# VHH binders against c4kar8: the designs that were tried, part 244

Target 1, 263 residues: c4kar8
Amino acid sequence: MAELSTPSPASPAPLDGGRGDELEKFTLRGARQILQLLQDLITHRGLITAHTGGGHSFMTAVLKVDEERGRVVLDPSPDPQANRRALAAPRLTCVTQLDGIRIQFPLVGLGEGQDKGRPALFAPLPAEMLRLQRREFYRLQVPLAHELSCLLKAEDLARKPVEVSARVIDIGAGGVAVVVPTGAAEFVIGGTLPACRLALPDGEPIELDLEVRNLNRQTQRNGTEQLRVGLRFAALPRAADTRIQRYIFKTERALNAKARGGL

## First folded at step 14 (VHH)

Design o63 (framework vhh_7n9e_1)
Fold by ESMFold2-Fast, scan of step 14:
Structure o63 (fold): chain B 263 residues (1-263), chain A 124 residues (1-124)
Amino acid sequence: as target 1 above (263 residues)
Amino acid sequence: DVQLVESGGGLVQAGGSLRLSCAASGFTFSSYAMYWGRQAPGKGREWVSGITSSGGSTAYASSVKGRFTISRDNAKNTLYLQMNNLKPEDTALYYCAKVGDYEYWSGELAFDIWGQGTQVTVSS
């Protein structure tokens, strides 16, 4: 009774690349390129979010590259629990940005010790690093001075409707990341938050539906914990897309001008 | 130590039903959102469903919405998946997870904490 559409026999040449093929052109595998990129992260004081699994991450930085021992040295968290999770993890996924370009890389075999008498985390140099130059993956780090917020419509721990004003920490063409006060609301990956309101400068708040894509309990460099929620834009209106892209462009241009010694 | 133990899988005919269970230990179960994922033969891991820590809100993959129901019993530290109107394409190893994350290299939804899983086979 069921009409089952059987897939056609596989084509000799698939029209779409394999799972890794699309990202291969953005993947750095040369030892010199990897060393140079890690050094650029040190020079620009790049903050790294290290995902330890279990919905946990912590803020770190590359302190140095030990080329002789083939290791990277990372700043440990002041929260001992975050360091324990990192050391227990089979793999860290490290995510950062340099000049607006998303950079991510795995670290495997994390250990702890000391560097020049200070606590440090050590890992072998990554065999590959992703430098992702696609618009869909670009995220603008929102300046604190802009006070960007998103009013989320969610449910509290008592299953009652609640509105939460969340600070927007990054924004891209596909969504935002926000910080939610602990205990203010419940979230589930794949859940939808209808009729949320994104406040951008120069206009009325944008009303849109958001999908929860990521949940991280992030330990900050001062040892405090916050809930970071990654939210995808659903059914984004064309006018809203234009306003978001203008905000990103204007802000990035202004930040680049300041970084290059502009007024 | 976090431990998740899935059970309740088996062989069932198309149109049939199964109820999966996940027994959780080693963490405060009532404080975490919980998830079901699956991996079909020769395919990647797929997110199936999620439920908030209180059980107040749920989410489902489009492929299972209306057929599957996720629920939890915080007093028993147990997560459930009621699977109705099963189809041959639901054949997979089903996993319970405390957290879901993105596989950053592929963009797939990944879970960092997976039990051994429970096999569901739906015959045509």
Scores: ipSAE 0.361, ipTM 0.761, lowest interface PAE 2.6, mean pLDDT 81

Design o64 (framework vhh_7n9e_1)
Fold by ESMFold2-Fast, scan of step 14:
Structure o64 (fold): chain B 263 residues (1-263), chain A 124 residues (1-124)
Amino acid sequence: as target 1 above (263 residues)
Amino acid sequence: DVQLVESGGGLVQAGGSLRLSCAASGFTFSSYAMYWGRQAPGKGREWVSGITSSGGSTAYASSVKGRFTISRDNAKNTLYLQMNNLKPEDTALYYCARIDSSWYEDLGDAFDIWGQGTQVTVSS
């Protein structure tokens, strides 16, 4: 708990972008590789969290790559304030996943305009993209149909214990990311939430201790704002670890089979 | 402009106590969670403690838990760190930080640090 040196694999938060030598081996700089990866995001309709700094982000997507003009075209937010923050930012840090692989890239020089008569955001093609192919960075995007929840034990403004049911949006070997109702509880980075209960479809809720590693106010594609909390598993029991890994692998296999045209 | 000004550091013997202060200006202090971090010579930046905007919840690094107490006075725009039973290992430059969001988990990238810090030296 002493040092915040490594990002949680469960968090959609950006990793150290090019400032750590350890991430250099995962960085793509070939123009063709970058172009192919962006096209893959378009083909798979990948949702992107664009971080504008100051704790704000919004959901976007790559609509197209304009290779002749060396630009990427992004879906703007329906929230005008989110777009204004993005345009004012010196850079955007874009975070997404493709087949469980974390992808992160910077965009600099964001502009606003129209594409095919519709509002759009434009930026030069990134000079680099981070692609983390190691399993410790893998996170499963939890299907909405699974209705995965985590009952958090936290404190309100008056230091009174409260229980908050939070929707699990992604899960990995090291933790979960959840959406909490606005105003339901206070969270502080480094805080420990003891005896939380993670509900998986396959059995009894898993009791575990969670550490708050990430806090983000994210503007969704429909213009609404959500508080996203990244939570690290503290001292996870082996039986609980096995159940979580089993859920992740089973769900990943089912999603892959469905994507290949199988049921 | 955002400003954070740390004070209260100094030289103390092991087992001693110090109280650090951080005077904040240029933003609505009562709307932000606040944090204390430290950096010892030859070591990376280390998170020490955090407190919610209301003061209702706190967190501490395991190395200081039970010895340090974080608090705030929103009327004075001031953050405090009471340090008791100081050890030579607590020797570091201490700084306070604000954060709008911890979308980075590295303290160096996530926390907004504007102050020069205050030096704490603990002799054995």
Scores: ipSAE 0.328, ipTM 0.730, lowest interface PAE 2.8, mean pLDDT 81

Design o65 (framework vhh_7n9e_1)
Fold by ESMFold2-Fast, scan of step 14:
Formats: C-alpha cells, sequence, structure tokens
Structure o65 (fold): chain B 263 residues (1-263), chain A 124 residues (1-124)
C-alpha cells in the first residue's frame, strides 16, 4: 500500500481548471487593488502556502511591499531545500485566506537576498490576484442577537426527509452560510435543497432553493462537532432579493452606528 | 489516518463503459459524503460527482450527468463510479475524495483527502 498524499490545513491546493472566464470576475488586476490586498495580508499576518510545482510547497508570509521597486518581500522557508526549489521554479502559486476569502496569486522571477540583515525572498508584484468570494462580493456576519435561521429540507442518515433549523452565520446577495449539528442531516457539494425557508426579522420566511457549495467540519471549544454549510441561492425572485439586501443594509448601518457610539 | 485506494481504470474505446471502485479505511466511511474528482493530463483537478453519507442524494458535473452514476456500499466501505458512453474527453486520472471544499462560490472544490488515483484512457 502506498502512503496517501493529502493536503494539510496549511497547504491548500491551488485552484485550477474550470473555465477561465468564470474566475475573471474574481480577478484583481488594478495596481492599487493588488497593493491594498498585499498590505491587508501583512496587517493580518496572513500565512501563505507557496506551491513550487511537482507536489512541493512551503509556508511563507508577505513581510513588506516595496512599491517604488515594484517588489514583494517574502519570508523564506526554514527548509533550505524548499527555498532552492522555489528559486528554481519558473512560477510560484501562492494561496492564502483572509477573513474566510480565498486569495491566490502567481509570483514569477523569485530571487533571494537580505531584508534588514535577514534572509528574504523577493519577487516582482503580481500582475493579478484571485480573490474568490461568493458571486456577490459582500458577506454580512449575522449578529447572534438576530437569531437568523434557515429551515433546511434535507435527508437524514436513514434517507428520511428531515427539517433542520440551521443558524445563519453570514449572508450575502448570493447565499448564506449556516451551521448545523454533525449528523442532523446529510449534505453533498453540488446538491440541491428545494423549498427551504429563510427567516428574516421583518416578515414571512422566504421560500427558496439552495445549492450546497461548501462544507466544513468545525470542532467547538466544548468538543461538540458542527458542520458549516455554504449555500447558494439557486434562483431568487426580485422581491426576495430586495428583502435580503434591505436586511443586510439595515444591519450594517446598525453595526456601524453601534461601533461609533462605543468610541 | 485516512486511506483511499482507487481501482478499475484502464483503456477503453469511445462509447465503452468502466466501473471504478474506491476502498476506504481509517475513518467512519458511513458518516462522510464521498466524491469523485479527475485530473486530465496538463490540467488541474476537477469535480465529477458526489454522494451523501447514506447514498440518498447525488450530484454530478454537467459534463458527465446522464452518463456516470455514483453509488456506495457502506457495509463494504466502498465507493463506486459507473461510467457509460465514455468519450475521449473523459481521459484522466480519477480520484476518490472525502470532506468538503474551501470554496464558497464558483471554482472547483478543494478536497481534504484523496487517493493516488486510477488512470482512465478513452481512445477514439
Amino acid sequence: as target 1 above (263 residues)
Amino acid sequence: DVQLVESGGGLVQAGGSLRLSCAASGFTFSSYAMYWGRQAPGKGREWVSGITSSGGSTAYASSVKGRFTISRDNAKNTLYLQMNNLKPEDTALYYCATLGSEYWDEGLPEYDYWGQGTQVTVSS
């Protein structure tokens, strides 16, 4: 038996395949947008997995951006062999996550040197960066006090119809993220959940069909396992879209007012 | 300690059929959704099909819907992919995979665990 090769949490695989035109809307090509995103990675101390090809990768971080020289400075690997592979590679594919949003970008022309007397890797600024978010680029984190829920119509482990009231943890124009106890219902990426009901604070629940786009198992501090489910609105009537946008707007406004009041 | 071992690949003529198997160990197979992915020469991995832990619901990529059937046998810890009406464009290394993707929207799912794969070659 051969040992299986699996991705670690610190080594996500690069996004590849599909249609290039489908990813174009998530691709940043403006110089100021690229600089801002790289700066955000520095500010949040974002950990980056750099793929060098041939199944090899190493962990790095953006140490600084040199706008005048058009260069990014990266933390080298503590493994000298990883650094040699990176320098020999025609291209690095860098993958990271910022606030739940996947970010991917290429680096070409990697070199080595010193930064403040310490070893560093250097590369020209990328010409493009992929920032993969739901089709609508805004996600509201739902306040716990709102007790927003979505009644999911799914199947349990015995293939019996089940209704699960799932807590909505974030919401955007394109969908919601919900949490359910592990084992409450079954989900599969690409599967459709028909006639679900999204409960907003101000009126009748919205009936909608949802497509499963993402699944993550999460262990809570108390040891209980829960499943985070990313759900896309398969089709959304204009009236429902208006109500969701209004909720998002009002909640964002209230959160901004509360933050300013605390100052 | 998850292990996934694919088998059943081979060379087949266009219009032919193959049945792939995936033997799973090291986890409670009946508690996880399972997936088939593939990687064509010179391309990245793409999602092909998925099945819930009970087998009650399935999903397929548009390119294979109606031609491929995913199924599972929880008593045997085995996942299957029945491939009918194979086309040259189906030529790829086929992987069995488990757990979900990190993506919230468009893009290919990124699996946490997958096997070494089994090669399927379709000649025209």
Scores: ipSAE 0.216, ipTM 0.663, lowest interface PAE 3.9, mean pLDDT 79

Design o66 (framework vhh_7n9e_1)
Fold by ESMFold2-Fast, scan of step 14:
Structure o66 (fold): chain B 263 residues (1-263), chain A 123 residues (1-123)
Amino acid sequence: as target 1 above (263 residues)
Amino acid sequence: DVQLVESGGGLVQAGGSLRLSCAASGFTFSSYAMYWGRQAPGKGREWVSGITSSGGSTAYASSVKGRFTISRDNAKNTLYLQMNNLKPEDTALYYCAAVWPSEYDYLTEYDYWGQGTQVTVSS
């Protein structure tokens, strides 16, 4: 046995909300850094998932930063219920990605009104923003044109086996995030989905076991609801790991070339 | 008006058993996956177990797998945790929850969490 007292055997869904110091080096508290990051989200039209509590979220975006009033202006949901949940929440937890890097920040004191005659949500500027700049946390946003899918083997509400073809929205070294229509299957954090099949653009689908790591019901900008499922690769074979890393590298390279004004 | 009320904790000898209950109200219990978590003195929150909305699938932390059993009764809006072969390391305040954020979501305040029930396992 080779165990240190600090690392424990792997747990399906560990959380340590009391260890905020572990994330301190990734936390931005400088006013200029926060403003620059919010401006980057506006410039790149970054879509934001705003968690309102109770496993609910809605898709929003920063429309502008009102420096004079010290607030951000957010795009409201077309679903009135999502907006009511957001306004009733003591805080929103906002999650987005920029160039594959996870960005997370709280908003407190959400209000509603109008901006230039259009409905808008307002909140004071966040005092902090988390930017996870580690390779282990990197996730490639999968281009919609790639039509990347994963065939999940799960159970429905009647405990019957079902196969669900889920669209892959992001992918990293450790896992994928997928979108599933609400009601298509049931998931639980820590649950294992055996013998799923990940379809990459080149070659045969990869058969792999996946562990459920996160779940969120998200109201989209068109007002429909989707279930977002985060899945971890369990014991990925070396050949499969190589193929996934090649896809990520090749896709990043192509996206970077396009962003730099390439052909 | 969401309310989660845990019960069934207490003092037990190592090797003993306890059954925890969580009574839920104020939301559509049958539509939510449910979770048990725990927090030992001086430590952060630890995920223990989860169950799908129908009860068709369950998951367990490696530290409790084979010893604990999660179950639910949707007609009674109640979640259970059967704890067998208890160890001193299981001593903690046990919470039920309708939401469990990802390992990367340290800024989310937890909603739909109960007050907890204390479990103390003596050596």
Scores: ipSAE 0.416, ipTM 0.779, lowest interface PAE 2.4, mean pLDDT 83

Design o67 (framework vhh_7n9e_1)
Fold by ESMFold2-Fast, scan of step 14:
Structure o67 (fold): chain B 263 residues (1-263), chain A 125 residues (1-125)
Amino acid sequence: as target 1 above (263 residues)
Amino acid sequence: DVQLVESGGGLVQAGGSLRLSCAASGFTFSSYAMYWGRQAPGKGREWVSGITSSGGSTAYASSVKGRFTISRDNAKNTLYLQMNNLKPEDTALYYCAALPSDYYEYLSESDYDYWGQGTQVTVSS
């Protein structure tokens, strides 16, 4: 039975990966913890993607926590149809990030009204919030100046082998996120990309097998489309793990020093 | 909105075969990777298989690899799962999914909304 809980490079996917017992450890259920986390989202002006079902979502933010009435106040969408979908949904799944830490929470019983004369959405405080505060879930945002890349081995739309040099946008102990021009290659969640090459400073590129964990297609403000691919390290060698951890630590220290008035 | 309608399930003896279909509407099917998942009574949802938008690459859970084949027909907006050498352990409600561009591995509730109603597969011994 213990064999059934052992991860396989070809098996973990969004539908099964990380749910149940593993996520329970990161679930906040204390009223004080929930209130504090919501307040942190307000303080950091965190943008929230609210999923309303049927492949629909909209961008929102927590405007205020009303502790007396036990509810949260959200910024409505400028799109009236998005607001109608949200109000009709039995449940919203809210997703955001603070300092590389992924936060998810449900909202049920959404209503509309006004807060100080402005349109607002209201929902009861969530009974639980997921905060993925673990080394393998932490993501360092890679500075553009570092020019980190990963050479991916994949297939194009015509099923021909292709090598794509992808820019690394974030990195953690468990994987990387990269950006790829739309149409350059095809990816499938759960698929393995063998013998990819991760270029880190201070040494030879690291050869790794990578597993596709998530996909996001985005149209940039300049009209170009890109695909964001989340990739898990499959069977990371100890030497590679050490180099990745050292890069993350060194970069965090440099960014923290800069934020506190350093260069 | 996105609609996914599964069909082709039923009762089959161990060692038998079934072919599932998923008819898609409300989005540009040929631009999306498609997935099959399943849920057995008393268990959580389990990923079964995935296929790229072109059909060029596929992925399978270790439990079904070599027995199941995923395919698609973009002209018909239809996803298929050919299931061979079925086992009692394959008994489950089978769902197809078209994951939107902002889907992440931790959005457990979102995958509920992206899945169809499901088609029941029961494998007797």
Scores: ipSAE 0.062, ipTM 0.544, lowest interface PAE 6.1, mean pLDDT 78

Design o68 (framework vhh_7n9e_1)
Fold by ESMFold2-Fast, scan of step 14:
Structure o68 (fold): chain B 263 residues (1-263), chain A 125 residues (1-125)
Amino acid sequence: as target 1 above (263 residues)
Amino acid sequence: DVQLVESGGGLVQAGGSLRLSCAASGFTFSSYAMYWGRQAPGKGREWVSGITSSGGSTAYASSVKGRFTISRDNAKNTLYLQMNNLKPEDTALYYCAAIGSSYWDEYSPEEYDYWGQGTQVTVSS
């Protein structure tokens, strides 16, 4: 269904499909573990992106866990159309993050009602939750002040070679997410972008091949459209891997010091 | 009304070839990246191949790379999949899909904007 245009923050991409066997080791199925993780999301006031299919999503949060009735209580969207799409969807794919750890879980059988006199969405407790604790799945949100960029080598709509300087919005051991203006270049999921250049603050740009893993269009407040592109590192040399990990570690340390009121 | 109609499936022996077609209507075909996916008996859906809106770039799952070729004819609103050197493990329901400005991920097939009904491919040994 149609939706009113609104600027929204970048959302983490779900990890599903052909990697199911690899992800099983990160899947929580114990009732106590699931309850604890949901409670952690409440305690840290974690924002959740709920994907309803067809590229539609809305921001929500777990308000409480109703153990007696075996369900979660979610904050509804202020947009009635987003709530209608959610209720019509066969499942919600919920994606969030706690301290750099990606968390993903399905909700099936969404309903609406009231909790203590306020509108709320309800769903049965998920039977499983994905918690990606491995370093390869960690994503650092890149500080704007760092002006991290990646020069992408791609083709435009006319099949002409084009170089696009894309802003890096997050980075991990396995890849980066970048934003590019809509129409600046063509991307296809599974495609390889050869000889791209990742610019880190210290040292020469890193030359590497990138594989397109996901695409999402975003509309900014000023009406400009941007494409968020998730890119996986292909055949990453050890020296490049070391430099990327050093950047992540150094930046995490600085952010932790700043958050604690340090120098 | 968006409509995707696949055709060209059938029974073929190992080592044989088939050409699948997907006829699109109800949307601006030339503005969408197009994809082929498949679902084998007893397995989940998997991505097979993709092609940009202009046809300038293509991508393939490792299991089919070198054997399958995706192409499109924007004037005819048609997507194709040429399948060569077919193997028994290629037996599946094949479907075409489009994405627009929606959130999309090759590992989240339920996020496709538009799905066809599919065409069955059976490869005998």
Scores: ipSAE 0.196, ipTM 0.659, lowest interface PAE 4.3, mean pLDDT 79

Design o69 (framework vhh_7n9e_1)
Fold by ESMFold2-Fast, scan of step 14:
Structure o69 (fold): chain B 263 residues (1-263), chain A 124 residues (1-124)
Amino acid sequence: as target 1 above (263 residues)
Amino acid sequence: DVQLVESGGGLVQAGGSLRLSCAASGFTFSSYAMYWGRQAPGKGREWVSGITSSGGSTAYASSVKGRFTISRDNAKNTLYLQMNNLKPEDTALYYCARVYSEYDSSGELYFDYWGQGTQVTVSS
């Protein structure tokens, strides 16, 4: 089987449109909100992955909002074929992040031309933009040095109860992602793992119920496979929520200080 | 273009069996985890079963565990769902779905593609 090269769409992939009703509460439809969010993307030079369908995407950015003509101006791809696919597509799905907040929006009716003598792509202003709150989609990548773990109460492949110590790879207000050795346990999406124990620095493990939300197999650089499990906090006491948020903010500050030259 | 095409649905009596197939094209099938979901009339979508890219690990909703078996043939780019001991409450449109290959750090289940589905009707 040809495992050497796997064509993958650029990350991040768009959220499934079939979940429309669940995402409605995070959808911006006000013209002023849409204009402000687009302007924020311009100000912060946000890179956008534009999905053209068929597994194709390209990197772009919003260069300008032309309110008079009701359109956005986008940076074309340096790849002419990517631009031709975009122009032929009935719809672009644009995905980006701003300060850890996931932003997704459609563009329909893409055209090409020039803006002040330079090549540009144009599209009508989107009628809606998905803006997912920081607390729901922001994840702190857990430093390996922290050795963060979660003791999971699950079933093995023979349906016998098993406890698995899983490494926590990311953490947010809504949950954690863990890595589990292949075959160590069986997970049921939507199922609850009761009385799991999340080990945070500077205190006793937090006992909590976790809901399995996603499963994804990853091939590591050394060729081994690991199972990545996304887990939602089913309910958090205020004290547990406070400890998790403190850990996230404290670690973010430390990482930001290191990024500024090892402070 | 990514395509997922389900087949094998039909009308069956309670206690009967059906095998569903999902033919995948337009992507490297062996690199993605795959799922079966279902939607009954007037109800939301629910997942039913999942399988990792290699087929080495599987998952099932409690309502179908022990009755349904998910499998895949990576050489044929095909996903299967063997359904045994069918119940009237299994009546639904069954669809296959490709899991978002880049992990969404929200911890939510996201699918980036799914098929149009195949109807399964179980009469008592």
Scores: ipSAE 0.000, ipTM 0.144, lowest interface PAE 14.7, mean pLDDT 77

Design o7 (framework vhh_7n9e_1)
Fold by ESMFold2-Fast, scan of step 14:
Structure o7 (fold): chain B 263 residues (1-263), chain A 126 residues (1-126)
Amino acid sequence: as target 1 above (263 residues)
Amino acid sequence: DVQLVESGGGLVQAGGSLRLSCAASGFTFSSYAMYWGRQAPGKGREWVSGITPSGGSTAYASSVKGRFTISRDNAKNTLYLQMNNLKPEDTALYYCAREWPSSYYDEYLAEYFQHWGQGTQVTVSS
C-alpha cells in the first residue's frame, strides 16, 4: 500500500539553500539597472536590513552611489558591535522593499571611513540585485498605529511555558514577522509554536500554529537590539486566510490613498 | 573569530549508525540555537535539525525525523547529531551552523554563507 501521508502543517518544512536558480529570472546584472535601482532606494529613503551572518543584522540605508570609485556609501550603525560584525563579515545580504517589491543584494568587501566629515561604510557596487515583482512575495509593512500583535506560546530560558505578546511588523499571505524582546523566550528555526493568537482588527483573535522560519538579532537605528522572528502560518483555516487577506487589502488601499493625497 | 569544527563522519553500510560532533569556539555557545545541515552530491544545502540554546526544544526535517537525534553539551561547547538507521539518501557533507539561511514564509531570499565550517563527509553504501 502506498503511503498517503501529506506533510503535517505542524511539522517543520524543509529548508533548502538550492533555490537560487529559481530566482535567476528576477536577478538584475546590468550595471545601469543596478545603478538605477540603488538611486531609487536613495530617492525613496528605503531602509535596508543588512544581514551580517550569525543571526545578526542592522538597519542601514544607501546614502549615495559613488560611480567614480565604483562603490556604494552606507549609513553606519550607532552600535559599534554591529559595525564590527559587518566589517568582519565576508558578505552582507541586504534586504529592502520598494512599493511592495522585495529587493535583495549582496555586498562584499565592506570598509569604513568618512563621507563629508561623517562616519560611513563603503562597499563595491553589487554585481547583481534581486527584484521580486510577484504577489507571492508581497509583504505589507504593518502601520505602528494598528498595534497589531501576536501572542506567542513558547518556552523561556528555564524551559518553562511562557506567553509573549509580540508586535507584528509585516504580514503576508504565508506568515508574519514579529519583534520579541531579547531574552523573553527561546526559538529555533524549524520549531513549531502551537495555539498562538493573532490579533487582527474587526474580530476575535485568530488561533493558529506558527513555524519559526527566520531568527535575527537586529540592531535598530537607535543602537538597541531586538529579536526579529519570521513565522510561517501552519494549518491556516480558510476563514482566517480570508480575514488576513482582507486586512492586507484594506490597509494597502488606505496607505495608497494617503500617499496619493498630495500635500 | 567564530569557528565550527565537525567530526565523526565516515563510510557506513545502510542500516548503520554514526555520531557527528561539532566543536564550537569564538562565541558564547550557550546563547545560540545551533543547526545541522547537509549537502548531498548534485543537490543544494538541506536543513537537517536544530536545537534551542538551552537544549529544551529540537526540530527535525521530515526526512530524518525518528532516525536522527540532535543534542548539545554547553559545558563542552559541543553539538552532536546521532544518526541511526542510515540510508543511501543520507550520503552528504554534514556541517553545523549557528544560523540557517533566511527564509521568509518558505521563500529563499537570502544568500547562504559558504563558511559554516569544513564539514564531515558521511557516505552510506547500499
Scores: ipSAE 0.605, ipTM 0.860, lowest interface PAE 1.2, mean pLDDT 82

Design o70 (framework vhh_7n9e_1)
Fold by ESMFold2-Fast, scan of step 14:
Structure o70 (fold): chain B 263 residues (1-263), chain A 126 residues (1-126)
Amino acid sequence: as target 1 above (263 residues)
Amino acid sequence: DVQLVESGGGLVQAGGSLRLSCAASGFTFSSYAMYWGRQAPGKGREWVSGITSSGGSTAYASSVKGRFTISRDNAKNTLYLQMNNLKPEDTALYYCARITEYYDSSGEYTVEFDYWGQGTQVTVSS
């Protein structure tokens, strides 16, 4: 690629840290690995959200892995319309978690029938499963020494504009997690915060629009309540994306070097 | 309605080249990481290459590294895959996919392969 043909000191190495590199290394394609992971979902009674496209989804679970026939057996929805949409879909995207680990896999060729006299959905075993171990997924935990902050442009309870400086606790290619004192501003999942400013150690603050993805209330050991806010980059210019990726790579490299020096 | 439409496949001789395109519509293309995948006859799906929303970083499966180049034109809402030095083992249906990342209601970071195109067939003769 033209962009990769001009090396930068902060650019990822060919075998090290990029969004696609991160996803590839967490993708399971071995038949035995896939069988074991599906069996683990059965053992832990994992609930699965199956997305059928067009904004539709239903809750299911893996009831059985039929290794002989190369099939997975799924619990049908109690909603007949959801089952019809699933059967009509060219593919399903299944999302679940196991012990805090995010698992995602496609199913193609869904059919219906009976298992042990009960209605069931059947699909061939997925060719791949994505397993994201949070600590091994390349979300940079922001060092306290960097004092990374994002100035959020939000609203208070009375819908009056407020600016709140939020500490960035982690950062990735798609967004940031920040902490905000409880009551500093009102956030709505799916809401947009326009013209926020992300301050990186090197250069001018980056102006960007952020979408609220999630909210978690936390009580710290000192009794202080904080709100953890997950924010997605709604639209990120190439220059801004490059600076964020450069910061992530450079910081990970420095942290790895420091950890090795400490040995 | 999110749509991904692949084109540019065909029959080529071993050692030849093809450029695949994926035309995206129904969403803000510049906000999403994108991927190319493939499915060979009688085999499962294989991810081929990925690119960040800006195009600033790319990744490749070991089987295609050095031969394939992923790129994007955000002004045209189009994803590309330049395939050079094609081999018979590259014969497959090639499709593009959108990667969505978000924090779910529990605060966990989630990555989702939420939309895939119908694909474009690439056949490499010996």
Scores: ipSAE 0.000, ipTM 0.118, lowest interface PAE 14.0, mean pLDDT 76

